# Miniprotein binders against Protein ANTHESIS PROMOTING FACTOR 1 (APRF1), part 10

Target 1, 330 residues: Protein ANTHESIS PROMOTING FACTOR 1 (APRF1), of Arabidopsis thaliana (Mouse-ear cress) (q9lyk6)
Amino acid sequence: MSLTELDDGLVRRMAMGAVFSDFGGKIHSVGFHRTDDLLVTSSEDDSLRLFDIANAKQLKITYHKKHGTDRVCFTHHPSSLICSSRYNLESTGESLRYLSMYDNRILRYFKGHKDRVVSLCMSPINDSFMSGSLDRSVRLWDLRVNACQGILHLRGRPAVAYDQQGLVFAIAMEGGAVKLFDSRCYDKGPFDTFLVGGDTAEVNDIKFSNDGKSMLLTTTNNNIYVLDAYRGEKKCGFSLEPSQGTPIEATFTPDGKYVLSGSGDGTLHAWNIENPSEVARWENNIGVVSCLKWAPRRAMFVAASTVLTFWIPNDGESPAPADPPTDQQQ

## First folded at step 2 (miniprotein)

Design l02
Fold by ESMFold2-Fast, scan of step 2:
Order: structure tokens, then sequence, then C-alpha cells
Structure l02 (fold): chain B 330 residues (1-330), chain A 104 residues (1-104)
């Protein structure tokens, strides 16, 4: 059974449900498992936390004092994670870890990055993954071996994403350039390059829509761009309020029809990308939202700051969100 | 109209870091991208450069000199994908996404 297509009414009815406020600092990263009803979080308190999203329950907490926690994602197995390190990078080189949450064991270390990993993505089709680091490299890995399978050196802060079929991956570079690679022969270099934003725009994050038609980019100049994923043509763009030192995450809905984002003033926004318009705006009491993801198989998203919040459609008993401005830039 | 070249340098692992340091210096000078690919006991250093024909030829000359000095194999390949190959890849991607979208 696939997800019902979303409409503006359902998006507007999304409201804060479960709240988890026992974090010892900011939540840096959240990731949904592709098929299982599971969410993982990484935080400044050095915890990895596992949640059951069906019942809105915390299942497990582990603390990682030697390495810290930074970026995190599930492997294909719901009991195992890839997590990047914040501490002891220069001395150990242990920038990435393959972890079993079942028995709390480190299965493998991936050594090579010389600075913090800022982007991490798992291949949707095999045991490969990519990491982008402030050391000005993107590394391609295989969960089965310690050795790095490929390294791409580039200028600026990299962001990496696989398309939903794992056939293509994208790497963002300095100057708003996004390069596309064939995942089977990336050693032949990129086959296309998209240019987005102005001279001051750096891409912070890349996401492909589930239908593969669109690419979502967030930039350092506080803009969101939605491109055609195959041609690089700009479909729409939206402006955010600046945030001081807090990264903003944007997410597609699973049907690819909506984009949601935080903003530097603490608001959450939702835009329809088929007919570009702001359809909802929510004020919240959790501050600036740095992590935002819509669940792959549910009418649910999570928004995180120093607290983790689950959002689900209400039955209309709660007040509607504030109406969007009639003359908002599309 | 802008030319693109892919250059592959094959090095044994024990020489890889010595060769890489020198290649990074040249790559930064010419605005080239460097990918390191590990296969078995050999390391491939894959360099992609775009620019004028004159700038690319000068870069190749400096890489050929470096490869000769270090005793490593260098292979030069032009444009890695034709426009036809690129369109075929895009068509394959579209087909796979459409198939997955119908199933989900």
Amino acid sequence: as target 1 above (330 residues)
Amino acid sequence: SEKKIVIIIKVPPEKAWEVLRKIFELAEKYGAEVTIYVEGDEVRIIITVRGSEEAIERFIEELEKLAKEEGVELVVEREPLSEEEKERLIEEAIRLFEEAYRKE
C-alpha cells in the first residue's frame, strides 16, 4: 500500500504531537529508515537515539564519548547505522563508524577524512555510501571493506546525495555548482553540471524527490531551490529568514509535491511546488528548527532543535496555522 | 565548446601519497578535480579538467612530466560520456524512477 497523495488541506492540518525534550544539547542529524518505522537522532550530548515512529516511543539511547556523534543514517538493516565523528579526528582518523544498535558494537571504522563530515548518504540499492567533509573531499565507501573505494577532491563544502535508484549521485561544490555522476563509473568524472544561485551561494544540502523528477537545494544565502533533476532547470525558489550559526534543513513530502523548511525566525513553512505557493506557516515554541524530515511511508514529519517533535494531521480541533502572505516570492 | 578531459594515473599504493601531493598542487593551479579510486593493490588517480585547448594541453604536459619523473603510468581520455551516452543515462534514470514511483 502506497501513501495517499497529499493535498493543501492535509499539509495545513499537520500539528505538533509527541515531544522529546531530554536531549543535552542541539540535535545535529535525524534519519528515517527507508522501510521500517524507525528514526535515529544524533546530538551534541554525544547520544544516538532510536525511536519507534509508529508508537512515538524512544527504544534505545547509546552514548559515544570517545568519537561523539554528528551525521547519522541507517544502513539497509534497521539495527545498523553509519555515524560520523566529532572528536579525535586528527589523532585517530576514525571519521566514520559502522555501528550495530542491537549489541552496541562498532562493526567497522572508516578512516581518511581529516575534518568533520557534513554530508552523509547511503546508497538505496547496495552497501555503498558517500561522505562529504570540510577536508574538501567526498569519499565513496563500501560497508564490507575498510578501504575507501574512491575520493573526489573539490573546492568548498561538499554536499552529497544519491538518487532514489542509486544510478546517479550528485555532489555540490563551491559557487553553487552541482555535479552529476554515474554511480557505476564515477571514475570517468561527472556527466553533467548544474549552476544554481549567485556568486555568494554555497549549497548546504541536496535531496532528490522520491519520484526522481526534482532536486532540492538549500544554500548559505538562505534560499531554497527546486530544480528539474535531469535537466537542472529551476522550477521554483523560496527565501528564508537568516539563521545565525544554525543550519536549516528542508525536506520533500514523499509524493514530491511539497517542500517544508525551517527558517531563522523559528517558523516552519510548507510550499506546493506543482503550483508554487506557500500553503502553510507554523510558529512553534522549540526555537530554530535545524533538522526536518518527512517520514517515507506516513503522513508525519519530525522537526528538531534542542527538542525532537513529531507532527501528524490533527482532526481540526487545534487552531489552523497562520495564513501565508498573499504576495510571497515563489 | 569548453573541452573536458579525464586523465588517469595508475600508481602502486606505496607511491600513492607522494604522487598525490604533487598532483594536488597541479590540480589547484589548473582548477582540476581529483578522484582517487582504489582497485586491488593499485591506486588510480583520476583527474578531470575543463578549459581552453591551450590550458588543457599545458596541464597534460605537466602531468606527463610528473608521471615520467615518478615512474607511474598515465592514460589520457577525452570526454568520458558522449551527448548520446548522457541522454541514454538520463532516460534510464527516468525509467527507473517511474517504475519505483508506480510501485510505491
Scores: ipSAE 0.000, ipTM 0.334, lowest interface PAE 12.8, mean pLDDT 79

Design l03
Fold by ESMFold2-Fast, scan of step 2:
Structure l03 (fold): chain B 330 residues (1-330), chain A 103 residues (1-103)
Amino acid sequence: as target 1 above (330 residues)
Amino acid sequence: SEKKIIIVIKVPPEKAWEVLRKIFELAEKYGAEVTIYVEGDEVAILITVRGSEEAIERFIEELEKLAKEEGVELEVEIPDDPEEREKLAEEILRRAYEELLKD
């Protein structure tokens, strides 16, 4: 199935549509399902919320008071999630849970992390996943087994990502280094190392483009870089306004032609990476955006702070403002 | 009554998969943590295991048998002092991390 190709005009027409402001605190993470029209959110109010993105409707809300909610993603099945814990980590070790949304049951616990998970990614081709924690470890897991399959320790902020074909995964290391692994060849260790040229700040987040040709990096010094995923050569880079205490998320469009990011001043930006230029800039009324993801199969993205917003192309038929009142008598 | 030990195994790349597969099976049985990293042209495996003295002794015996069968060398550190064990684990992981960055 071909990915939807975007142009500068469509990107510029993206506008805020549905808004959900009933959260009891900051939204920690959002995740789209790959094939179904579903989005999940996790929040400081300990809720997991399921949304129908086709109709912009909240379908379900569950509260997890024992463990809290932090990082979340779908498994391959649209009724199940992996969710990281916020509470009782030292006493229980129950840092990650495999959940069924259908009957609100915990299917499996994954024990080992001693501090919050800040990076979580699901393999696109099998039941494996990776987690990176503030305990300075990256752990490799299999949904079918509760025992940890492998651990890598690092001194910097952990960030992990699978490529879309599941052939490669990347782990961020201290000093702006990213190590690449062949997902089928554990015996060889990393096959390559990329260094972010001229920027030794730690990597906050790694994403692969859907075609596997580009890698998107965000850094602790508020820069974003797009690298060639094969050679590690810098394709382009952009600077953001600093955001004290709030990490900024960036996202590819599904066709890999554009990158979007928040900024510390609350502005959203879009850049064309084939001809590197800023093509759109939006001021918003929701503050600094900490969660930002483009939907895998739609001309749609979500941006979240303490509120969740859905963005879709403006069809040009927005309602006119209400007319001023009249003093007519009938 | 829990004991902790640290084991390092250095393996040529050609044998790493066979050794890793068997070590993961053994680690699952004993609840051990396994860290994989590259040291020069070899793959290094760091194993940290906690448990009763009897369980740890059985784990070491099975691991030594595995190492002999696969023709690899074990470096085993068993500090007597619990605080020294934690410090040693941190030092080994620091060195492993530095070695990983060399690639």
Scores: ipSAE 0.000, ipTM 0.113, lowest interface PAE 22.5, mean pLDDT 76

Design s01 (from fb2 with T6Y T8L W17E F24K E35T E46F T48V)
Fold by ESMFold2-Fast, scan of step 2:
Structure s01 (fold): chain B 330 residues (1-330), chain A 81 residues (1-81)
Amino acid sequence: as target 1 above (330 residues)
Amino acid sequence: SEKKIYILIKVPPEKAEEVLRKIKELAEKYGAEVTIYVEGDEVRIFIVVRGSEEAIERFIEELEKLAKEEGVELEVERHEE
């Protein structure tokens, strides 16, 4: 269930509100809590920062000099996180940490990955999570135990996602291939494989819509694709300006009707996927966006570079989008 | 064909938590797909319901009963898909 229903008018009225510019480098990852009004960020300055999104306030900041910070997500509890490591992987093997923001304590280390984690997702229904690494493995974990519960070896850069019901997970890999697994018997191998035609680039991210009907893929070749999650048929696709060194990130709105994405020229785009058309395009002064997420239960998204920005609807005197919405993608 | 209904409920802040809880219970009970939007301290609940005509009508009947019991305003707009 989504708590948010949007229309084209509301999407067009989204405008930059609160801005946080005190980061010491690029923001690498952002994650919303599923039920609480909280956001966490990880950055090049080795900080994890916790924000109250209802009031747009920074609540906490912690520095992680030994391990650094890379990918981050909330567990089901709003005071605890899973964070991946940037430093000392070869010497420690401490690739992932389960930590409490309440008392700044590391609760568990998850050892096994031999290279950086590039994809991280929490199960929506239990205390399991998955990590995908440049070591060409996906690992399945349980927060309650240190030992790895399962490992899948793959070619190329993995990206992982649970569906909304936690019954299926998807692993995207090189060549635009997506393999689907039953969460209860993944050891039997994938039950289906989807192929995105015409793209030879690596898939850098995969997401399911909240209704479970659509799947969003982003590629290193600056394309995004929306697939039917059941049949694997391409519903729509969009091409973006190339970005040097920063992967594009895209997000569903909670109702699954819209997709937003950054672009290599620093613009933000929004498309209606039910009737595929560009609804809005925003210029921004923060540069190329490294993180883009829509809040699970609010008319709000965050866009981040070295600066974190909160976007909310602005009625009345709001400026128009940089370009008027078009009936066709340019 | 599937029907789509838009519903707006205007809720005083002191009743917001109870009304939202009951709406979530009704959505789960009747099996209609429901999306709920809640904004700020001025609680406006936008509901989009999709499903069979029978499921939608049962859900609307329960919402009308809830609105009457809680003394809140309910507006319904009907669309076809």
Scores: ipSAE 0.000, ipTM 0.090, lowest interface PAE 24.0, mean pLDDT 79

Design s02 (from fb2 with T6V T8W W17E F24K R44L E46Y E75V)
Fold by ESMFold2-Fast, scan of step 2:
Structure s02 (fold): chain B 330 residues (1-330), chain A 81 residues (1-81)
Amino acid sequence: as target 1 above (330 residues)
Amino acid sequence: SEKKIVIWIKVPPEKAEEVLRKIKELAEKYGAEVEIYVEGDEVLIYITVRGSEEAIERFIEELEKLAKEEGVELVVERHEE
C-alpha cells in the first residue's frame, strides 16, 4: 500500500463531486476496501450499497430486512463484508454476519452480543476482527469459525481499532481511558493505558494513523484528540459544534499529516497535525455529516449524511473552501 | 415525487424455484429489482420497486396474492424517494 503525500494546497482544493441522494434514511457506516477501488455503505433503509470509487458509480444494492444494517466493513476479499445487525438481536442472537455481495449469500453468523454493535474493525493482516457492543463487551472473532475466540468485559461504551500492522489493538472505554493490547496475547490484559487529554467524556471512535505514530479519538462531548500512539501524549485537540442525535466521524489522511471531521453545524474541517492549524473549512448543503473517510490510496474522501458525497481535488473548477472566522487576532 | 418500496419474502427451499420464477415475472411487469439471499435452509427474496402510488399498490396486491397462494411470508416497507 503506497501512502499519498498531501500538502495544504491539495487539501484546500478538495471539492464535492459525485452525489448520491437516493437513500431512505441516515447512512450509518461507510468503509473503503484496502486495495480495490470500492466503497460500501450501510443505511437506515436497511441497504448495503457497493460503489466503484474510480468511476463514481453505484455497482450494487442489497436489502437486509430481517437483521437490518448498522456497522459494516470489508474483509480482505473485495466481494465480502462483515455487517452488524439492528433488528431481532434478543430473539436470534445474530449480531454479526459475514456475507458475500457477489452472490448475496450469508456465509456465517456470529452470535453472542446481546445489544447493538457500535464499533467494528477488521484485522489488517489476517481473518480476525473485533466488535464492541452496548452490552459492555468486546468480542474477538475469526472469519473461519462461528465461535467467539475471546471476550473482554469493560465499563462504558467500547470503541475498538487495530493498528495498521495488526500487532496492537486499542479499546476506548469509560472515563476517557484507552487500553492497548498485544494482538497475539491479549488474554494477558493491556500492556498500557492512556488518558484522553484530561477529558472524562466517553470516547465515541478511535483510529490509528497508517504510519502507526498517531491515534485519533472523538468524544461524546464533540471533542477531537490526536494522541501520540507510543507515549499517549496529546499532540493536539479541537472542539466541534454539538450535534443532537447524529454521531460525528473524523478521519486521517493516508499520510497521517491531516485530520478531517464534520461538525454539528454541517461544516467540514481539515487540520494539519504536524503544524497544528485549521487548513480548510467547507460549508455544504447535506446537513450534519455522520460518516467521513479518506480513501486509502487516492486523493479522495467521502462524506455522508442522508446523502453520500465524493470529494476530489479540483484546479479552480469548483468553489474554494470557506475561510476561517476573522475574530482570531489578539 | 415517485414512491419507493422494499419488500422481502421468506421462502422454504422446496418452494424457492417456483416462487422465485413467479416473482421475477411480476417484477419484469413492474420494472422491479429482485435480489436473493440464502440463509441456512431459507431463501429470502428482496424486491425494490419505484413508481406512482397506484402502480406500487397494484404490485403489492399481486405479491400478496402470490404469497397467500404459495403459503409464504411477505413483509412490505415503504420509503419516499
Scores: ipSAE 0.000, ipTM 0.189, lowest interface PAE 19.4, mean pLDDT 82

Design s03 (from fb2 with T6F T8Y K10E W17E F24R E46L T48W E73T)
Fold by ESMFold2-Fast, scan of step 2:
Structure s03 (fold): chain B 330 residues (1-330), chain A 81 residues (1-81)
Amino acid sequence: as target 1 above (330 residues)
Amino acid sequence: SEKKIFIYIEVPPEKAEEVLRKIRELAEKYGAEVEIYVEGDEVRILIWVRGSEEAIERFIEELEKLAKEEGVTLEVERHEE
């Protein structure tokens, strides 16, 4: 299946396939590997689970009862992860772990954050990563070294993202502000600041499109914005139904032509951003979606609540229903 | 009933290979299913145990005995399914 360009027809045919319902609570975070057909999940039951997305199969599960699990992402190696902690942050400072799922080893602890990590991003080009915390700091790390490589103190709840070339990173913060930094000289401060016009709500999440030309923001006011990543001008925006305390996640398709999002009423939406219009809407039976991501190399996305669901194109119609059951007897 | 427990063992590097082997042997002997997780440059062994209540209890008793014999620290967290 070609992923170079999606069309409205393919997006509209996406349908729920494999379902995994054996989680012991809400799924907090999901992440795809950049090049391999792998997905990792973190959940309220303190598990990290590894999935083969080609065959829709759970490959491995590990439990982290001492620290819990919260935000998770792959490193460049398909068997190693970075995971943030839910428990014992004040006493240990062990807010982040670098671990191997292959041989069940924790390779490093990264200490420094004084509150929960809410944003985590791996560099696309080297062994660096960033974490944003409720302690109002963004920390820059290197997988090979325990010591923090850099720290930025900012206002509000930070959300962090690398662009696809790893040359620029963005930090979203209070008041709808997004600051852009040069990865090589971030100590000089941001080289640009974007403001989301007319919306001063806190930004929940920020993502770059794969071509680096667009930036996707989700806000606490239940709005999604797509900005020009170079000029900061708003390309389009969409409103969602209010959530009952669950932040809404949105994702780009790999070609950057579509945005998908959850909504507070449990629906999933897809919009064409080249010609801004809603092209698909799916009702589901899994409730409000806490995690939503499109696979980097497949016509596939995952949507998660307390249940993990894989969505793929439905190339055939469901069989025609038989005669409905009769409730009446003679 | 209790079918899952979390066990944390901190072991000096020079004893890690022997202790890990003994833990695996005990798990096999008592029919407990374990997942062993080794942490970084500090030899910390995390064990996730799944099995029948009787098998789990016997496994824990033998681990406590092993920890005492080897002079290592053992912490057990019980989580009701």
Scores: ipSAE 0.010, ipTM 0.443, lowest interface PAE 9.8, mean pLDDT 82

Design s04 (from fb2 with T8F K10V W17K F24E Y37E R44W E46V E75Y)
Fold by ESMFold2-Fast, scan of step 2:
Structure s04 (fold): chain B 330 residues (1-330), chain A 81 residues (1-81)
Amino acid sequence: as target 1 above (330 residues)
Amino acid sequence: SEKKITIFIVVPPEKAKEVLRKIEELAEKYGAEVEIEVEGDEVWIVITVRGSEEAIERFIEELEKLAKEEGVELYVERHEE
């Protein structure tokens, strides 16, 4: 993977393309495959859906009624996913599943969490992954074995992220604390702690930029912070309109130069973080966005509510912006 | 070498009796154990089988064909060494 260099002009040209509106409820998680042109969605209708992002086509849909679907991400194999459960958590302990989309098989259950998994992150370098739960623990797993490899107990709601080299992981927790761990010896405790100054809201999500230099935090009080990943100093921050019931989602562009976010008023925003200014704002007709991610290897992002939308640059050879994209009903 | 797996088939109640009958016929051939769990308005057929990798893969293939024919969900739990 090479980093894609973007400029303000390209970001401003992003426009809604393909639209999928056949979901039976809100989409609550999306994930891109790291190397293949694939996207997976999980939604309140208990479906997992697989999309070809090169052609904007739905490839497969499966329903998961016993456990439901919640957080989802790809493993390194494009045919397999890790998905967290919404139902029957306390009785079965089957909070996480390793499954194949193509042959509709559950390959492994990961048991131990006693409450919902709210954060899920795959290691970029091996078959390890982390889960953070409302049970006030972060668990470290290996796809090859059922047994939990490690557990970290903490206060409040955890959010977890690996850096892009898999050498460091971060856990954000109650009180605006972000703790950094060495992936090879995390059992020695964190080697550093950052505090998000003055914000008392819980951290909803944490992400590293692809160059490892920046850290993106979203909070439950609708603020976004970009921190220096080495020192923990705030580089910039943005405040968004409040939303009733839907947390704000934000994403880095692959080059780490821009941050995109939804807002409680239904708009999408893009900021240049090198020169902290809003460079683009898009009105949309899909409501408040619950999921927002930029594709790792394309000038493309997805924004989802109860509707999934693909966004690509308007290159001047495309239809006029007044021409609505054709909805794909599958 | 002996292998053990668990297979889940989720059926609506109106199909449960017919699907279960067909599963029990296949299970007898492969020496599989069949249990039923009810959750909400769905019936979960839980199948446990032991055998060689070759025999288990044939059993899964037959169950997958049945699930596709009946339009029902199928999940397989496999154990890694």
Scores: ipSAE 0.000, ipTM 0.271, lowest interface PAE 11.0, mean pLDDT 83

Design s05 (from fb2 with T6L T8V W17E F24K E35V R44Y E46W)
Fold by ESMFold2-Fast, scan of step 2:
Structure s05 (fold): chain B 330 residues (1-330), chain A 81 residues (1-81)
Amino acid sequence: as target 1 above (330 residues)
Amino acid sequence: SEKKILIVIKVPPEKAEEVLRKIKELAEKYGAEVVIYVEGDEVYIWITVRGSEEAIERFIEELEKLAKEEGVELEVERHEE
């Protein structure tokens, strides 16, 4: 629960370390376990891969040819995952699976979504989770029951996020609106609404900072915004190069003081949000980054395209590699 | 008056072929829709049944009888659609 305090110098020293390049396609989702030093990836090659982030080592790989893999996250147990499906959605409705990586078994199917899941979020305090789909619904689930616990119908592409205590969740709605709900009585409707940009700006992704004070939004107009999570007031905003066909992801540092984002030109950017300024920019050889997440308990982030890269602080100047570093695959 | 219910059954992989054949025969008798999901060694059978409460209960009773006859323990989960 203790956050690592970062400074501009440490952020600037972040450099590419371990690289895994044996993926058969784009990596479309990555997730860190909250407490264990584990990362899971899902890729266009239908694989789920489990990594030990402390030792930069691939632990397991499983292939899911019938359903494919799409969005993925850990449950509270380090051996179990929630994964969304890419195949057979219209015929089966089996949009989500609860999986055990320990014995490679599917524990439960969650049926209901009629189109791909584009947002997936695990509750930080219980066995509940949310999914947002291109079918224009957000569904609330419980890992113990196949039946959907609640359905919220909305217009546009949904994005969902729990706050750090799991007491509030946020849903992006049409027209650049973000609605906030009380997790214990969401059936009473939203208790607040934040507006982002003009009436035509849409939200692609929502993340809460670990301290609960800030909300990070990415939008369809290639801007990122940091809002005050209590009042909805804009704290700062940054503009990015447009991406053609690859969604841009942004992440908070664990202390909530910095935001990192990909850009359509393949660069990575870091901004200090307490004193809004760009503190670092990295040019990389992996192309446009589709996944970007900072580890919850480490000075480490991952950036993924068709390759997975781990970034850690370098005590000296890191030589910029002309080519991607040697693959760490075992 | 008419209800629709989704029944989810998890079948042990070593008995999957035998149990699936019998479940399909039973489902045809009751006009139920059967969808089979196989991932690696896991086999799940999703059965959608439409009818009166009495007809649905009778179908579930026959599923439980089938499980005993085949020496298989079925995990049955009921969802009202």
Scores: ipSAE 0.000, ipTM 0.098, lowest interface PAE 21.4, mean pLDDT 80

Design s06 (from fb2 with K4E T6W T8A K10D W17E F24K Y37E E46I T48Y E73F)
Fold by ESMFold2-Fast, scan of step 2:
Structure s06 (fold): chain B 330 residues (1-330), chain A 81 residues (1-81)
Amino acid sequence: as target 1 above (330 residues)
Amino acid sequence: SEKEIWIAIDVPPEKAEEVLRKIKELAEKYGAEVEIEVEGDEVRIIIYVRGSEEAIERFIEELEKLAKEEGVFLEVERHEE
């Protein structure tokens, strides 16, 4: 239930609105709540920050110096988060925490990972979630139980995603391989394997479109691919400028018709994937974007570097910032 | 033997002075020795707590109640020897 249907014109009108520049370092992760108008961020300053996206305002900030903050996402409840740890992983094993922002409490620890969690996703269907770690495992969890419900051992840096219906999950791994699992019987192994042809670079991130028809992959060599989620066939692909130390993030629009991505030169790009063409390109002064996500229920996206920016359509009823004068001035 | 832990509290600026006073009162009441630092221009209070295991546990329990009452987040790190 989108508030506004997307077309090329609306995408082109997206412009930077609210800016939050008080972060003490790079923003590592951003996550929208699925149904409520809320965003959470995690940052190098060890903060978790909660934002009201309807009014573009900060609601809450908490600091987590013992564990740090890294990957973060909402549970189904708008006051509850899952957050991964950066510090003390090998000594404590406290790699993941279930938090209540309403009560300012840690509700549960999920122990087992021996190294940093680099991928985290919540089931759209139930209280299960997945984590992928540099310890070369993917773990399945249930919010109600401390014990790990399932473990898959893999090579390299895993990236994980549920499809929108929660019926399938994908694990992207070393060598450009993507394995698809039935979420109800994943212990039988994958039912399909896609190979990202011609690209042997490690997959950095994987996302399903909301209609379940497309899969979005970003790679460590600055390429993005859109695949058919059923057959694994490449629909389109784009190359971006290289970035030193900052992986690119790409996002679908909620209707699945557009992909947006950052680039190593600090620009943002938007492509129509039904008729593959670049629809918009934005030059900005925030540096290389580390996080990029479109809001599930709004004509809005967020782009984050060391600052967090909200982007909304610039309409003719609200004055746009004037371009520099092109006429000669004396 | 004594234990040492640290605790972090994120406090709104208008509540910082009152919360600091109450932290010191709780430490004195429960026999915990505390050293306090303020980071981020009143947005974070770091408390280093020393004492017996029992004194520290009682202090933390009461501090958790204070944090919930004042609407602030409490993070605790405990060192094991």
Scores: ipSAE 0.000, ipTM 0.270, lowest interface PAE 12.5, mean pLDDT 81

Design s07 (from fb2 with T8Y K10L W17E F24K E35W Y37D R44F E46A T48L)
Fold by ESMFold2-Fast, scan of step 2:
Structure s07 (fold): chain B 330 residues (1-330), chain A 81 residues (1-81)
Amino acid sequence: as target 1 above (330 residues)
Amino acid sequence: SEKKITIYILVPPEKAEEVLRKIKELAEKYGAEVWIDVEGDEVFIAILVRGSEEAIERFIEELEKLAKEEGVELEVERHEE
């Protein structure tokens, strides 16, 4: 399906398709490759799983018992990943790994973080990436070099994102503050700071829209904000039902016209941000969604809890509760 | 039913090249996936094997023999189905 066909009607017709229920626990993180039709997942069973999203097929599973799996994203190469660690962080400092799914190799370790990585972002234009940790630092890395290229110390929980041109990156912080940095001279400090208004909770996640015009923030008190990425003005905001222990995730559609998120009551919501309104609501049977992302090049999103679900448009469907799969083993 | 097991081997770096070569040869025979991870001065090898109970048991026996011959530590974890 073409991205130019994405409108309110198509969004409303999104429905649960392929389901993968063989995970040994909660799915921590999902990531799409930017150009190839691939998805990777990390979960509590210490697995990394690779999926072909065009054919709805699981391609590969690997287990990482020594370090565990936490945050994951693709590099520019479709067979290589960056994955953060769950175990032995205080003793080793081996918080991040660069690995190949093609030949099952750990290519490089990135040492330095003293606590769990909660945000991970790959540069859209080069082999750089950023990690934000509960150790109150953001680190800048280069896939070609073991040594940390830069470090920024902050007071709150950091969340990091590159803009789509890789010229600017944002660090979201406690109190709804967002600091913007020039990627070429970040050591000079931020060139701008946005405040999101009355929300006093920590920011969980930050994303730029693909056109670079909007910024999406989620907070620990179950609010979502869409800001103008240039001026920092609030375009719209939404509140969701509370979810204890599971942070809110939200995603842009690739055209930047819609935002989707999961709520603490298990529902999924879609909003049109150009004409601010809720356009769709889906009740589902998978519980509270821990991961939610729209595919970069398809009319498709994934929603994950302990189960991974793929959603695609169906002309016969409207937003309604889906029945549990009847051909699944219990 | 098919079984799945994960096997962990801890190898000092100075033995890693020879042990890894031999492990890869065994893995090729059994269709196993091999992951290499380095932690400090030790090389951690994880092997994922799927197959019949008979095939898996033969693989484990060959790995145990290899580990004993090379003087390396072997830890076996089994995941049912």
Scores: ipSAE 0.000, ipTM 0.352, lowest interface PAE 11.6, mean pLDDT 81

